# Miniprotein binders against q53ft3, part 78

Target 1, 195 residues: q53ft3
Amino acid sequence: MFGCLVAGRLVQTAAQQVAEDKFVFDLPDYESINHVVVFMLGTIPFPEGMGGSVYFSYPDSNGMPVWQLLGFVTNGKPSAIFKISGLKSGEGSQHPFGAMNIVRTPSVAQIGISVELLDSMAQQTPVGNAAVSSVDSFTQFTQKMLDNFYNFASSFAVSQAQMTPSPSEMFIPANVVLKWYENFQRRLAQNPLFW
Key: E = the ipSAE of ESMFold2; O = the ipSAE of OpenDDE; V2 = 0.75 times the mean of E and O plus 0.25 times the DockQ between their complexes.

## First folded at step 9 (miniprotein)

Design tG4
Fold by ESMFold2-Fast, scan of step 9:
Structure tG4 (fold): chain B 195 residues (1-195), chain A 83 residues (1-83)
Amino acid sequence: as target 1 above (195 residues)
Amino acid sequence: SPIQEEFEKLMERAERYFEFAEKYYELGDKEWALLFFRFAARMFRKAAELAKKNNDPESYKEAIEYAEEAQKYAEEIQKELEK
């Protein structure tokens, strides 16, 4: 349902489902991470009136998770970029992941997604400074992310003769990825806030 | 009254999840349908707990019946997906 991307790392598309409405991505070596992108997968939108609340968690000195609300993904905004480098110190807010049994190590953070009613989400306040507000920093990150995604996708390109048939897997032609990259790069150069 | 208000809100949320599950099942989106029937069942059971604490056996029975119906549909869809 969801994807999670960190510049310089492989994209994650297989969230761990920890409850009917809760999904988690592990972020190893999180202290080296400045930004995280969370996005919706597939062609199925949220039902009318629903969306996803995005949380970030890291272990404190005793190994206890500290959860913070970063923001939201919805049908109208199916992807969001968050700056997490400033969030490692803090108490954390009240959150829906409190009693969950999730495997943790001291250097592994998590992104949590809770599927909720939009009315409930509208009453919640994300932690400050999680959203990317600096145009320059945003532009630099976006450029690096574009390069990373294109390089990642290209590294898995194989000829049709080398493909193993699988009915459950989707394949995207490399040329389509290149065209997307070029279009996004051009648009970003014209207006860094177009996305 | 505060307990009754919370009960009504949970029932409304659960019913909305149930409706979403039905819509997505009709569209052929069985995994979304499964998730929303599970959400509905959980919310109906939470409503039932509040009705029990409020000594309201009629509301408790109603909530439990809906929870069981939602759970039944979830189990049927889970079996369809396993095939």
Scores: ipSAE 0.000, ipTM 0.296, lowest interface PAE 12.1, mean pLDDT 72

Design tG5
Fold by ESMFold2-Fast, scan of step 9:
Structure tG5 (fold): chain B 195 residues (1-195), chain A 83 residues (1-83)
Amino acid sequence: as target 1 above (195 residues)
Amino acid sequence: SPIQEEFEKLMERAERYFEWAEKYYELGDKEWALLFFEFAARMFRKAAELAKKNNDPESYKEAIEYAEEAQKYAEEIQKELEK
């Protein structure tokens, strides 16, 4: 019915049913995950007026899962990309004073899908800016970001003759920026989720 | 009564699941059909329990009959999927 994909890992297609209308995928070692793709497997659509609400959970400080709404999958948008890096429990948990070097046990996060009425889904607000909505949209956004960065960085390029000596000023060869841009563009073409 | 309103909502939800199950079965998606028939059976049984608590034997009988019908279809589809 549903699939869950993380770049560099085997795709999951066997969700576990935890309630009458709720399905879950386990995400082991989730702190290494930046993006998750959720998609519908079949060509058979949801019944008219229905869709899937996509949730993310991780163990909170009490060890209890708190479900956060990431977005939706529907007949009109049967796949969605979500950025979960900002939602991981390990980020921002360090105290600046008297740090204990306690190695965190690997935790399992979950992606949940709740089959709901579209009218009900429309009344809910997803957490932050987690959703990218589609692979094509994500690819276009990333390509524009690459172009913007390259143009911005290149605008600071100067010839050796135009450089003035300054011990606090650093320069990066323009060819290094170009090589990075070309490599990233190639990577993006092969797998838009590598980022 | 509030119990009667809850009963009606459960019956409506169950009937919707039953209809979706029939549509998916007709389209050849037996896995979705099985799922929705199981949902329908469960909701009809919840409605039957409310009718029982409300001392309404007519509503109880109606709900339990639909629950049994949905369960029979689910069982038939499960057997089809095992072949």
Scores: ipSAE 0.000, ipTM 0.159, lowest interface PAE 14.7, mean pLDDT 69

Design tG6
Fold by ESMFold2-Fast, scan of step 9:
Structure tG6 (fold): chain B 195 residues (1-195), chain A 83 residues (1-83)
Amino acid sequence: as target 1 above (195 residues)
Amino acid sequence: SPIQEEFEKLMERAERYFEYAEKYYELGDKEWALLFFEFAARMFRKAAELAKKNNDPESYKEAIEYAEEAQKYAEEIQKELEK
């Protein structure tokens, strides 16, 4: 039902179900993680009136999990970016995970998702600064996407002298791709929400 | 009364989420703004139900007016996101 993504790591799509309404992802080497993306897979939506509360947990000095509420995902907002840097030694928040038997190692943090009523979620307050502004995150993601797309497309560029006729293939002049890239980047810099 | 104290706590929580929504909107994070306005509206409506049970029509009206305001902002943001 859920996915978890950390930059530079393989995406996780197989959460450990620890209760009917509770799911966990392990985050090894969590000291190197600044941001985590949690998202819903396109296969099973939440029942109407339900959503997911997203928690972060790390082991305290006694090896016990300390759970902190990061935020929420819902059918209307099926993905969220959370900043976990600065939370690794903070206070725990109210959480529904209780005294559950959850597999942990000393150096592994966890993302927990609790399926809850939207009305119950509205009564909860995430830890400060956990939710990331979508403008900054969207701008960084879009810039990286633009760069990767342009580099990929340009890697296949050939001069007209090197082209052979192919009736089923379409070709786009490299300068058209460059103009699109430059225009999009300029507009994004002026107004991140220009579309 | 206990029900009046519960009403006031719900109103404070709703106002806090309303403030979160405004801040996220100012930052251009419209998806978060929408979510927090929806949460504020839900909490204001719960407060209104408590005021109704407490036979307090002034508090009921106040809570409903705030709930409708939060819902109006949420609907406006949702329309912005759909374009």
Scores: ipSAE 0.005, ipTM 0.289, lowest interface PAE 11.7, mean pLDDT 73

Design tG7 (at its last look DockQ between E and O 0.01; V2 from the best seeds 0.00; counts 0 for: pae O 8.5 > 1.5, placed apart)
Fold by ESMFold2, look of step 10:
Structure tG7 (fold): chain B 195 residues (1-195), chain A 83 residues (1-83)
Amino acid sequence: as target 1 above (195 residues)
Amino acid sequence: SPIQEEFEKLMERAEWYFEFAEKYYELGDKEWALLFFEFAARMFRKAAELAKKNNDPESYKEAIEYAEEAQKYAEEIQKELEK
């Protein structure tokens, strides 16, 4: 079936099935959650021509559920990361969970998965910025590592007047490090996978 | 007309998915790119069916050409994923 993972929490693999084609995971303390991973367990594929629409639900100021389409999971895309931090004050969207009496406790959000025809899924519009690319995470990590290295190396920079001779040591001019940093930055922006 | 309004909505949706697919492909995320090109192709073909029903051959031709382009990209990406 489906799994749901939040960083720092135990993985959930026992969704509440609220209809034959609809599954729900509870997200307690949802205000502290920024990202959710939704994935297929791998033993039960979607039938041909079908996939899963993934929704996020939270209670509004009146305690009523607000549902937002995050994106999709399919046999060809069996795992996805969704960002939910910016959605907790957003507008609701049309969704397949509206009339169902889904039991929840106060201040608990939910992830809903609706098994649908791919043609029906393609007519839906996910909320912007929810679907997170694994390549975006790689690029962000790489940029942070690059900045960290440059800042560290630069902290050891000395002028020629400050330098004490040390014939047993090898030295690298600071401008070499800067040129490498600038070149790497440019290449990463052009092609995140160049290295 | 209702058919023309639905046609325009499908074309707009398909173009959004096509653009998302291109962005994910350039980022190297072939699984998202494939999904979105397939969605775009489905929406363009649906729009072409409406244009044919509405006796609008110019809109039909446009929608079919876009559907074929999206399908071509999806097929190329599928071949890349098989390697």
Scores: ipSAE 0.074, ipTM 0.594, lowest interface PAE 6.3, mean pLDDT 77
Fold by ESMFold2-Fast, scan of step 9:
Structure tG7 (fold): chain B 195 residues (1-195), chain A 83 residues (1-83)
Amino acid sequence: as target 1 above (195 residues)
Amino acid sequence: SPIQEEFEKLMERAEWYFEFAEKYYELGDKEWALLFFEFAARMFRKAAELAKKNNDPESYKEAIEYAEEAQKYAEEIQKELEK
């Protein structure tokens, strides 16, 4: 019924059903995850008056799950982006070297989806700023991708300064890439949804 | 009174959803805005029911007024999404 997506990872579409109304996705190496997308596959809608509460859990120092409500998915809102970077355990950060990458156990977090009555869902409060606007996220993602592409292309052009081009390959001038980047960024700034 | 405490909790939750709805509407995320206005209206109406059972007409009127406001915003957003 549900899918889970993390940037740079294979999409998960086979949740583990742990109860009639409860589904779980495993998130290995969750320390590297900033955002999670949860969505309905569109194969079966929620029954009338029902929706899904989306939870995030990670193991505490004793290996026990710490569950937090991120937000919701419903027939009217079948996908949502959640920011989990601010929700992770800060254990060991009190010592100056506590933030070094010293992992005692492999960390696996989980996304949980509980199918609930809308009245029950409305009586719960998600953690402060976990639910991310898709519009804001899309604009930020686009700008980041545009910057990464420009930096990569520019780096390649500079590193190729002393090379002899292969006659069997096509190349474009670096200044064309720069002009495209400047134009696109200007247009994005004027209207984030112009594309 | 336990019923007064429940009323206050529902009103606080409804206000939180109302604020969240306004925020997401401003960001252009109308689907989140719609959902949260609907949740706000739902909680305000539940608070009104508790006020009615508690024979508190002032609290009832306040909660109903907020519920109607939240519902009105939800209906306007629903119309925008249907375009």
Scores: ipSAE 0.270, ipTM 0.725, lowest interface PAE 3.9, mean pLDDT 75
Fold by OpenDDE base, look of step 10:
Structure tG7 (fold): chain B 195 residues (1-195), chain A 83 residues (1-83)
Amino acid sequence: as target 1 above (195 residues)
Amino acid sequence: SPIQEEFEKLMERAEWYFEFAEKYYELGDKEWALLFFEFAARMFRKAAELAKKNNDPESYKEAIEYAEEAQKYAEEIQKELEK
């Protein structure tokens, strides 16, 4: 149902379901992480009237988990980017994971997603400055990047008749790039954070 | 002129990559930020070469300045990644 992405790391698509309505991703070496992207995989939507509250957990000085509300994901906003680097010294807030015995490694932080009623989510206040970007902004950015790349690559396109022999270079047919672009756009439309 | 048009295209694309790099850096994706700053730098340099060929010292100066800026950011990010 959910994915988690950290820059420079492999995407995580296998959340640990710790309860019917709760999912957890492990974040090793969390001290090096500035931002986390949480996204819906698009396989299973939230039930009507429900969304996901996204929490971050890090160990306190005693090694106990401190949970903080980062923000939300919904069917209408299926992804979000959160800054977590500045949260390491914060105080914990009330969280839905407190009653759960989640086995943790002290060096590993966690992203928790709790499926909750939208009305309840609206009453919650995320920690300040956690939400960095909207899904729409990210999608637009990605689309611009893709368009730029395509335009850049296509600007070098030549017909076979126009090709100058260059044995040291490899050539990719423009239609391959186009197919990739179209496929990427399709995937992006389905899930802005599929990468 | 064809050279001027190509120069403008390169400058525009380099600016896009520069902006992308900035955005990725803001998002904490330093690896991608690095890559795009490097791309921007290279494209600005190519633009500069075109300007030079076209005997346009003002455009050359502009492109070089942007190239140096992009390269500077790339180097800074590289240092951050090595820590």
Scores: ipSAE 0.014, ipTM 0.219, lowest interface PAE 8.5, mean pLDDT 78
ESMFold2 (binder alone), look of step 10: mean pLDDT 89; pTM 0.873

Design tG8 (at its last look DockQ between E and O 0.01; V2 from the best seeds 0.00; counts 0 for: pae O 10.3 > 1.5, placed apart)
Fold by ESMFold2, look of step 10:
Parts: C-alpha cells; sequence; structure tokens
Structure tG8 (fold): chain B 195 residues (1-195), chain A 83 residues (1-83)
C-alpha cells in the first residue's frame, strides 16, 4: 500500500503491518538521513473519507521510541517529502503508536503510517516544519539524489585500456551516464515537476 | 468552561492550518495548500457545531464565515489542479 524512500538507499515497499490500520518502515542509520519520501504505491487507495498520518520515531537516550507527527498522505496528495534532520533532537507528542510495543534498536528509526478519518487527521498538528514544499524541495532533493548517483557511478569509471573480458557483465559507456545527468539537470531546472 | 475552551482550541488549530495553506499557496505548492485549506474548513465547521450546541450565535457566525472562506479557496485550487 505504501512506499518509503531515502536518497542513496533502496526503495522500501514491504511495510511491517503492526495493526489493521498501522504500517511501519525501519530506517537504519537514522543519523545520516535528512529527508524521507513517503508515498502510496497506487494499488490500494485509502477508503473514502480517510487518509494517512505519517509519524517519525527515533530512540531516546534509553532506547525508547519518541514519536513525532510529520504530516499526511491522502488520495489527493499521495506522496510527500519530509525533512527529519531537525527532528532527531525534537520532542515527542501524543500519537497512536505508543502502545504498540514495536521492537526498536538504538540505531534504527521508524516511519509509521496510521490510516485515520480525515476529520481526526485535521485535529492534529505536525511537529516542526517537517512537511516540505514540493516545488522547491523536489528540485533540491532530486538534485542531491542526482549528484549522489552520478558521483557514485563515476567512482567506478575505467578506461578501455583498463577493461578485462567479462562476458557475463553488462557495461554502459561513462558518457551515456554523463549525458543523462546533464539532460536531467537541465530539465529539472526548467520544470521542477517534469517527472 | 470546557466547551468554550474546546471551541477556542479548534479555532486556533483551524487558523493555523488556514495560514499554513496560504503559505504553501504563495510558494506554489497547490497540493499542500489544498489539503490545509480543507483541514481548516473541517476544523472551523467543527467549532461552529460546538458554538451551535452552546447556543452562541456570534461564535457560530464567526466560525462558519471562516469555514466557507477556507472551502472557497480549496475549491478554487481543486479547479486549478484538475485543469
Amino acid sequence: as target 1 above (195 residues)
Amino acid sequence: SPIQEEFEKLMERAEYYFEFAEKYYELGDKEWALLFFEFAARMFRKAAELAKKNNDPESYKEAIEYAEEAQKYAEEIQKELEK
């Protein structure tokens, strides 16, 4: 039903269902994470009049979970980017996950999604300014992901003189990656929402 | 009174979402703006129901006027997104 994406990591699409209406993603090494994308997979919409409240949890000094409301996803807004870097030192608040007894390790944070009535969601206030403007934040996040991918791919570049026969491997010329990077960057600057 | 305190809490939350919606609309984020205007409208209507139950016509009128304004903005943004 849901997906969770952190730049430089594999997309997670297999949430832990901890209740009929509650889903969790684990985020190891949470100290290195600045932004998280939460989105609906598009296969199962929310029932009419319902949506998802999105929470972030990190372990406190005793390893106990501290849950914070980041914002929302709905059928009308099925994806959202949340800034979590400032929340790693923040305060917890009332939330539906406190009684769930979810296993927590000191280095693993969690994203929790609680399916709720829209009227109930509207009574909540997200902590901090976690909900990011999609126009500016998509361009910034996308540019960082683009740079990260290009730098990673470029670190494996070799010349033809350095190549050895590897018939079972597939290869892509480095200039194809560079051309794609330059084209994507130009398109992003022209229209941040092109994709 | 508990009813008056709940009314004031709902009005404050609704106003918070209304201002948030305006902020995101000015930034060009129509999807967030739409969601927050809808939330504001829901909270203003909930406050209006409390004022009606408390037989407080001035508070009812205030809450309904804000709810209708928030709903109007949400409907305008919805039209922009559907084009």
Scores: ipSAE 0.195, ipTM 0.651, lowest interface PAE 4.8, mean pLDDT 78
Fold by OpenDDE base, look of step 10:
Formats: C-alpha cells, structure tokens, sequence
Structure tG8 (fold): chain B 195 residues (1-195), chain A 83 residues (1-83)
C-alpha cells in the first residue's frame, strides 16, 4: 500500500504491517537522512474518508522511540516529502504507535503510517517545517524537468543527412529519447514517486 | 545571430538545470542534485564556447562563471555523498 524513498537509497515498498491500520518502514543510518518521501503505491487506496498520518520515530538518549507527526498522505495527495534532519532533538508527540510492541533496532529510525479518519487528521498538527512538498508540486517539478530535458535533447536532433562525422561522439536516436520520455510520463502518471 | 540565439537557449536551459539541482538538493536528493549541477555546468560551458566563437567576451565570462559555480556545487555534493 505504501512506499518509502530516501535519496540515494533503494525504494522501500514492503512496509511492515504492524496492525490493520498501521505500517512501518525502517530507516537505517537515519542520521544521514535529510528528507524522506512517503507515497502510496497506487494498488490499494485509502477507504473513503480516510487517509494516512505519517510519523517519524527516532531513538532518544535512552534508546526509546520518540514519535513525531510529519504530515499526511491521502488519496488526493498520495505522496509527500518530509524533512526529518531537524527532528532529532524534538519532543515526542502523541502517536498511535505507542501501544504497539514494535521490534526496533536502536540505530534504526522508522517511518510510521497510521490510517486514520480525515476528520481526525485535520485536528492534528504536524511538527513545524516537516512538510516540504506536496505530491502535486513534486509532480509538477518532475514534469517540468522532464519537459526541459526532452526539449533540450530534441533541440540537438539532426537527421542522418545532417550529421557530421564525429568519431569521438556517441549518438542516441531521437526516438529512443522519445520512448524513454513517454515511458517515464506514463510511469509518473501512475505513480509520481515510482523511482 | 544564430549563434547568439543558440547561446541564449543554452544559457536558459542551463539555468533551468541549475534550478532543478537546487530544488533536488533542498529536497535532500543529493544524487539528482549532483547530476543536474553537472549537467548545468556542461551546458554553461557549451554556451561559453559559443560566446567565444561569437567573439563575445562578456557572455563568455558570464557563462564560465555560472559553469564554475555549478561545478563547485557538484563537487561539494560529491564530497557530501562520499562521507
């Protein structure tokens, strides 16, 4: 149902379901992580009127987990980017994971997603500055990037008749770039965070 | 002139890539930031070469300065990734 992405790391698509309505991702070496992306896989939507509250857990000085609300994901906003680097010194908030015996490694932080009523989510206040970007803004950014790249690459396209021999250069057929672009667009449309 | 137009296009594109790199860096995606800074640097260098061909030292200087800036950021990010 959910995926988790940390820059420079493999995408995580296998959340540990710790309860019917709760999912957890482990984040090794969390101290090196600045941002995390949480996204819906698109396989199973939230039930009507429900969304996901996204929490971050890090060990305190005693090795006990401190949970903080980062933000939310919903069917309408199926992904979000959160800054977690500044949360390490924060105080814990009320969280739905406190009553659960989640096996933890002290050196590993966690992302927790709790499926909750949208109305209840509206009453919660995420930690400040945690929410960096919405899925829409990210998608738009990615789309602009892709368009820019495609436009750039295509601007250098020449026909074979126009080609000047350049043995030191490698050439990629424009149709390959187009196919890549189309495929990427399709994947992006399906899941804005498919990478 | 065609060279000037191409120069402007390259500069514009390089600027977009630079901005994308900054955005990715802000988002914590250092790998993408690195790639886009490198790409921006290359585009600025290409622009600089066009300016040189066009005997435009001011445009050349500008493009080189941006290229160096982009390269600097790329190198810094590379160092961060190696830690």
Amino acid sequence: as target 1 above (195 residues)
Amino acid sequence: SPIQEEFEKLMERAEYYFEFAEKYYELGDKEWALLFFEFAARMFRKAAELAKKNNDPESYKEAIEYAEEAQKYAEEIQKELEK
Scores: ipSAE 0.005, ipTM 0.197, lowest interface PAE 10.3, mean pLDDT 78
Fold by ESMFold2-Fast, scan of step 9:
Structure tG8 (fold): chain B 195 residues (1-195), chain A 83 residues (1-83)
Amino acid sequence: as target 1 above (195 residues)
Amino acid sequence: SPIQEEFEKLMERAEYYFEFAEKYYELGDKEWALLFFEFAARMFRKAAELAKKNNDPESYKEAIEYAEEAQKYAEEIQKELEK
């Protein structure tokens, strides 16, 4: 249902389902991440009145997850770009002489998506600086990238549905997103202005 | 009262989303602006229902007026996005 993208990394489309309404993506080496993109895979909409709340978590000093609400994805807004660089340090305290040790334990953060009623989502308050507008060049590029993906996925879904006598039996392979991403990267390498 | 406290929290959340929507609209991000105006309208309407249940017609009227304002902005942005 969902995809997760970090610049310079392979796109993830196989979220771990941890409850009926909850999905998680792992983000290893999250300290190197500035932005995360969360998006719907295109052809399976939320039921009417529902959407997804997008959370970010990191392990605290005791290894327990600390969850923060970043924003939302809905049928009307099926993709969102979030800035997490200000959130990944968490509540850090400088320990005496701890800063002298350069060796760090590998840290894994998570993106969580909770499928909720829109009325429930509206009762929550996201962190103020997480959702990113399309004003800057990075977010404009990312929006164009997502547009290219949706066009590709939608075209593929239509072609599949036209070839199938029972469209309700249709399913979309998870690797379609990965193939789009590889094709998009290849075209960017050949001509950076192809979009 | 617990009902009055819940009403105030709903109004505060609605105001938060209304201001957030105005900010994103000013930045040119109409999709975020639309979503947040819709959230503001939902929370104002929930506050209105709570005021109605609590037999508070003045709070009900206030919440409904704000809900209608938020809904009007959402509808205007929806029309812009449909073009």
Scores: ipSAE 0.484, ipTM 0.819, lowest interface PAE 2.0, mean pLDDT 76
ESMFold2 (binder alone), look of step 10: mean pLDDT 89; pTM 0.873

Design tG9
Fold by ESMFold2-Fast, scan of step 9:
Structure tG9 (fold): chain B 195 residues (1-195), chain A 83 residues (1-83)
Amino acid sequence: as target 1 above (195 residues)
Amino acid sequence: SPIQEEFEKLMERAERYFEFAEYYYELGDKEWALLFFEFAARMFRKAAELAKKNNDPESYKEAIEYAEEAQKYAEEIQKELEK
């Protein structure tokens, strides 16, 4: 249902489902990551009145996970860019992952997505500076990259559904990511202000 | 000054391109690093032209020096990729 994108890394589209309403992506070598993009795959919308709360978890000095609320994705806003570089020394947030008391690998962080009622999401406060404004140039570039990738992936899913006998099966193969990368790079070379 | 504010916005954008280039270079993605250093150089030169129109030689010099620095890194990466 979800994808996770970090600049310079292979896109992740196969979240580990840890509960009916909870999904996790692993982020190895997270200290080198400044921004994380979370997006919905275009084929499965949230049920009416529901959305996804996006959390970031890093291991503290004892290896215990510290969860922080980054923000939200919804049918109306199916992608979001989050700055995580400022969160690695912060306090944890209220979170639905409290039962997972597992000592983690020291350099592996996680993105968690909890499917929740929109009313419940409205009562929660994301950690400051996590959600990225569309005003600055890196945010604009990352948002354009995400929009471009989302449109490309959705187009691919439609094409694949027309060609395969099991169209409800959904995953994005690595060559599709490479093809998107080449197309984006070509467009950027033709017009540096396209983003 | 509206012209000074436009100059500062161009410089900020150029600095962000430079930061993108550094980020991708550290990641080992030299193709993206090259592209963004070239964008940074171009944007710094655009800022320099604005400073020149505004009769601001200090801002012009600053922008040109950064443009030349970005261009130098682009040329070094281009040589690495050709090997």
Scores: ipSAE 0.000, ipTM 0.123, lowest interface PAE 16.3, mean pLDDT 71

Design tH0
Fold by ESMFold2-Fast, scan of step 9:
Structure tH0 (fold): chain B 195 residues (1-195), chain A 83 residues (1-83)
Amino acid sequence: as target 1 above (195 residues)
Amino acid sequence: SPIQEEFEKLMEWAELFFEFAERMYRKGDKERALRYFEFAAKYFELAAELAKKNNDPESYKEAIEYAEEAQKYAEEIQKELEK
């Protein structure tokens, strides 16, 4: 239901579901990450009155996770960019992942998404400097992701003569990928938060 | 089709909320159970609307029946909370 993007890396769209209402993305080598974009996939909305609380977790000196609230994604704001550089062991512990306390490999962080009532989300305070308000920054990260995906997908393009017929394989024409890419860039230029 | 894929995703969300509501009820959190059964009903209704647009009467019937079941649980819990 969600995607997670780091500039210069492949987008993640397959969150690990750890509970009925909780989803997690792993972020290896998080010390090299300055910003993370979290977004909703497709056009499927949250039910009215619900949204997603976005958390960031990193391992402390003992490998124990420290969960911090970064912000929210909602039907009205289906994507958000967060600055995670400089985040350290937080003093806040009021978060839905606290009871899980999953030990993690050092240098691997996580983005957690908890599906919650907007009423509950309103009672929570994100860490001070996590949210990024710069549209230009968000646009740059999204553009890099689009370029990376398009280049990766195009690297597998083959001519019809090179294709082996297989009933179980699906093939997408290269021009369809290009049209998607151009359409997405056009929409992003008009409104970086359309996705 | 893209519409069929969207339908399946809406059903997945609705089922997730339904299961979560049942868990909350079992743990005695009736207020949260009520809210999530209401959300499950809403998502099943959204799926039903999409199936109707896609001229898929079997998917429509399935989604609407689940919506009615979720709504029934919500109404029962609401009555329990009114005491």
Scores: ipSAE 0.000, ipTM 0.143, lowest interface PAE 16.3, mean pLDDT 70

Design tH1
Fold by ESMFold2-Fast, scan of step 9:
Order: structure tokens, then sequence, then C-alpha cells
Structure tH1 (fold): chain B 195 residues (1-195), chain A 83 residues (1-83)
């Protein structure tokens, strides 16, 4: 009934049902994730008076999950983008052997969705700065992601003279990536939600 | 098939509403319990209609039986509220 999307990863559409009203998606290697999109699947809406509260969980220093409310999905707002980079472990000092003297914890975070009554959801306050709900904010997020992807991809561009041919690898001309980027920006400017 | 997938989702939603209704009733929130049993019945009935269109009499019977159960509970609660 729900989907979960992280840039650069396969979309997840099969949540693990952990209770009659609770669903979970696993997010391995969560430290590399900045944003998560949660959305409703299919044409079947929430029953009237119900919606989904979206939570994020990561393991603390004792290996215990720390759940935080990110926001909500409802029939009127069936998808939401959340910034989770600010909710991960703080930037601590790290020596070359960073794993020494560190409590063992899994590196897997979770997105949890709890199906709740709308009136109950209205009384709850998500953690600050997590939700990206306005069209303008979504457009800015998408533009930043697009820029990051293009810059990252182009940083690996090399001339044909610098390549070592490999049958298992595919190479895309940098100009094709640039054309895609320009086309995507143009389409995004005309309709921020075209994709 | 798409119609089978929609049937399964309607059954899941109906079951969820049914459980929410039972939970609300146990907490003494009879008004919400009534509403949720009514929604459970509605979604079970919609699932039954899909099963009927899909020529699946066993799924139809299952969905209708659950719909009738949800409707029975709704009627009982309605009578309690009309007191």
Amino acid sequence: as target 1 above (195 residues)
Amino acid sequence: SPIQEEFEKLMEWAELFFEFAERMYRKGDKERALRYFEFAAKYFEEAAELAKKNNDPESYKEAIEYAEEAQKYAEEIQKELEK
C-alpha cells in the first residue's frame, strides 16, 4: 500500500507489515541518504478519517532504535519528501580505527508508517526541518539533486584516450548526460512534478 | 492480475478498519467504532463486487460474510447509541 524511494536505489513497494496498522521499510547504509520519498500505492485511498504517520528510526550508541516523526501521508497528500540527513548521528571526531571502542550497532535505518486516525495525527508535531512539502521546496530539492547527479557523473568523464575498454562496462558520452540534464531542467521549470 | 490485486487491497483495508473499530469499541469510543465498522462493511462489499466481476465465487462468499459481520456489529452499536 506504500512505496519508499531513495535517489540512486531501487524503489521499495513491499513494506514489511509488523502489526495490523504498522509497516516498515529497511534503509541499509543510511548515512549516505539525504532524502527519502514516501508515497501511497495504487488507486485505493485511505479509509475516511485515517492517514499514515511517517517515522524514521536509526540505531543509537546502545543499538536501540530512536524513532522520530517525520510527517504524514494522507489521501489529500499521498506523497511526501523528507530530509533525514540532519537526523543521523552527529559529526563526531573519527580516528583511523573508528570502529575501536564503538558499541556494535546495525547500520540499517527504517522508515515506519503507522496508520492512524486523522484527528490523532493533527495533534502531533513532526521533528523540525524534516518535511519538504511545498512545490517550491520540492523544486529546489529536485534541482539540487539534479545538479549533484550531473556534477557527480561528469566528475568521472574521461576522453576516449584515457579509457580502458571493458566488455562488462557501459560508457555514456558526457554530451548525452549534459543533454539529459538540460532537458530535465527545462521540463522541471515547466511542470515541477512531471516525473 | 490487476483486479485480483485490487481485491486483495480492498480486503486489507476492510480488515484494518474492522480491527480499528474493535479497538475503538474496547476503548469506549462507540461513535468511531460505528463509523469504522461501517467503512469495513463498505470495503468488504466493494471487494465482493470485484470478486463477482472476476467470476470468483469463493472470494465473493468470503468478502460478503465479512461484510455481513461488520454490518451486524455496526447495527448493534447504532442501537446502543440510539438509547
Scores: ipSAE 0.000, ipTM 0.233, lowest interface PAE 12.0, mean pLDDT 70

Design tH10
Fold by ESMFold2-Fast, scan of step 9:
Structure tH10 (fold): chain B 195 residues (1-195), chain A 83 residues (1-83)
Amino acid sequence: as target 1 above (195 residues)
Amino acid sequence: SPIQEEFEKLMEWAELFFEFAERMYRKGDKERALRYFEWAAKYFELAAELAKKNNDPESYKEAIEYAEEAQKYAEEIQKELEK
């Protein structure tokens, strides 16, 4: 139903359903992420009067999740870019005693999507400065992310002769990725909200 | 195929609304339960129409049976709200 895109990483199109109305994408190594795009898959709209509330969660200093509302995805705005770099910096070294000696563990953040009535969404307040507000800025950032995705994905292209007997990974032909990229870029340039 | 993928997305939406409806009903929110069952029926019907146009009788049968089930629950809840 939803996709999640981070510049320089493989696009995620298989959200984990954690409740009847809630979907989650995992974001490993989230400290390196500046922006995330959330979008609806295909051409199928939300039912009239419904949309998706988009949340970001990261572990706090005690390892507990902190959920923050980033914004919304609706039929009128089926994709949204969010800046999360500022949200990650709210903890730590601003403290007078500086950095503590903590055992390093892998950090994983999450993007959550909650399907809700538009009336309920209207009563919610997203965290400040997370959403990219202007169409021109949104288009520019989305274009850069698409460029990075295409280049990143293409860097993993292998010929059929180089494929291993038992890879646990999925493979997509590089020319299919190129055709998708060109079509998406063309449509985005004509209408930034086409998707 | 793209058409099969669209069918699956419509079924996914319909199933989601069906589950929403069941949960709202158990919470005693019959008005929202009714609305979600109506949306479930609508999306199952859209999936059925797509399968019909695509000459896929198995998918059509599956979708239409679920649509009928969702519509039946909506009608039962409508009657409860009228009492």
Scores: ipSAE 0.000, ipTM 0.227, lowest interface PAE 13.1, mean pLDDT 70

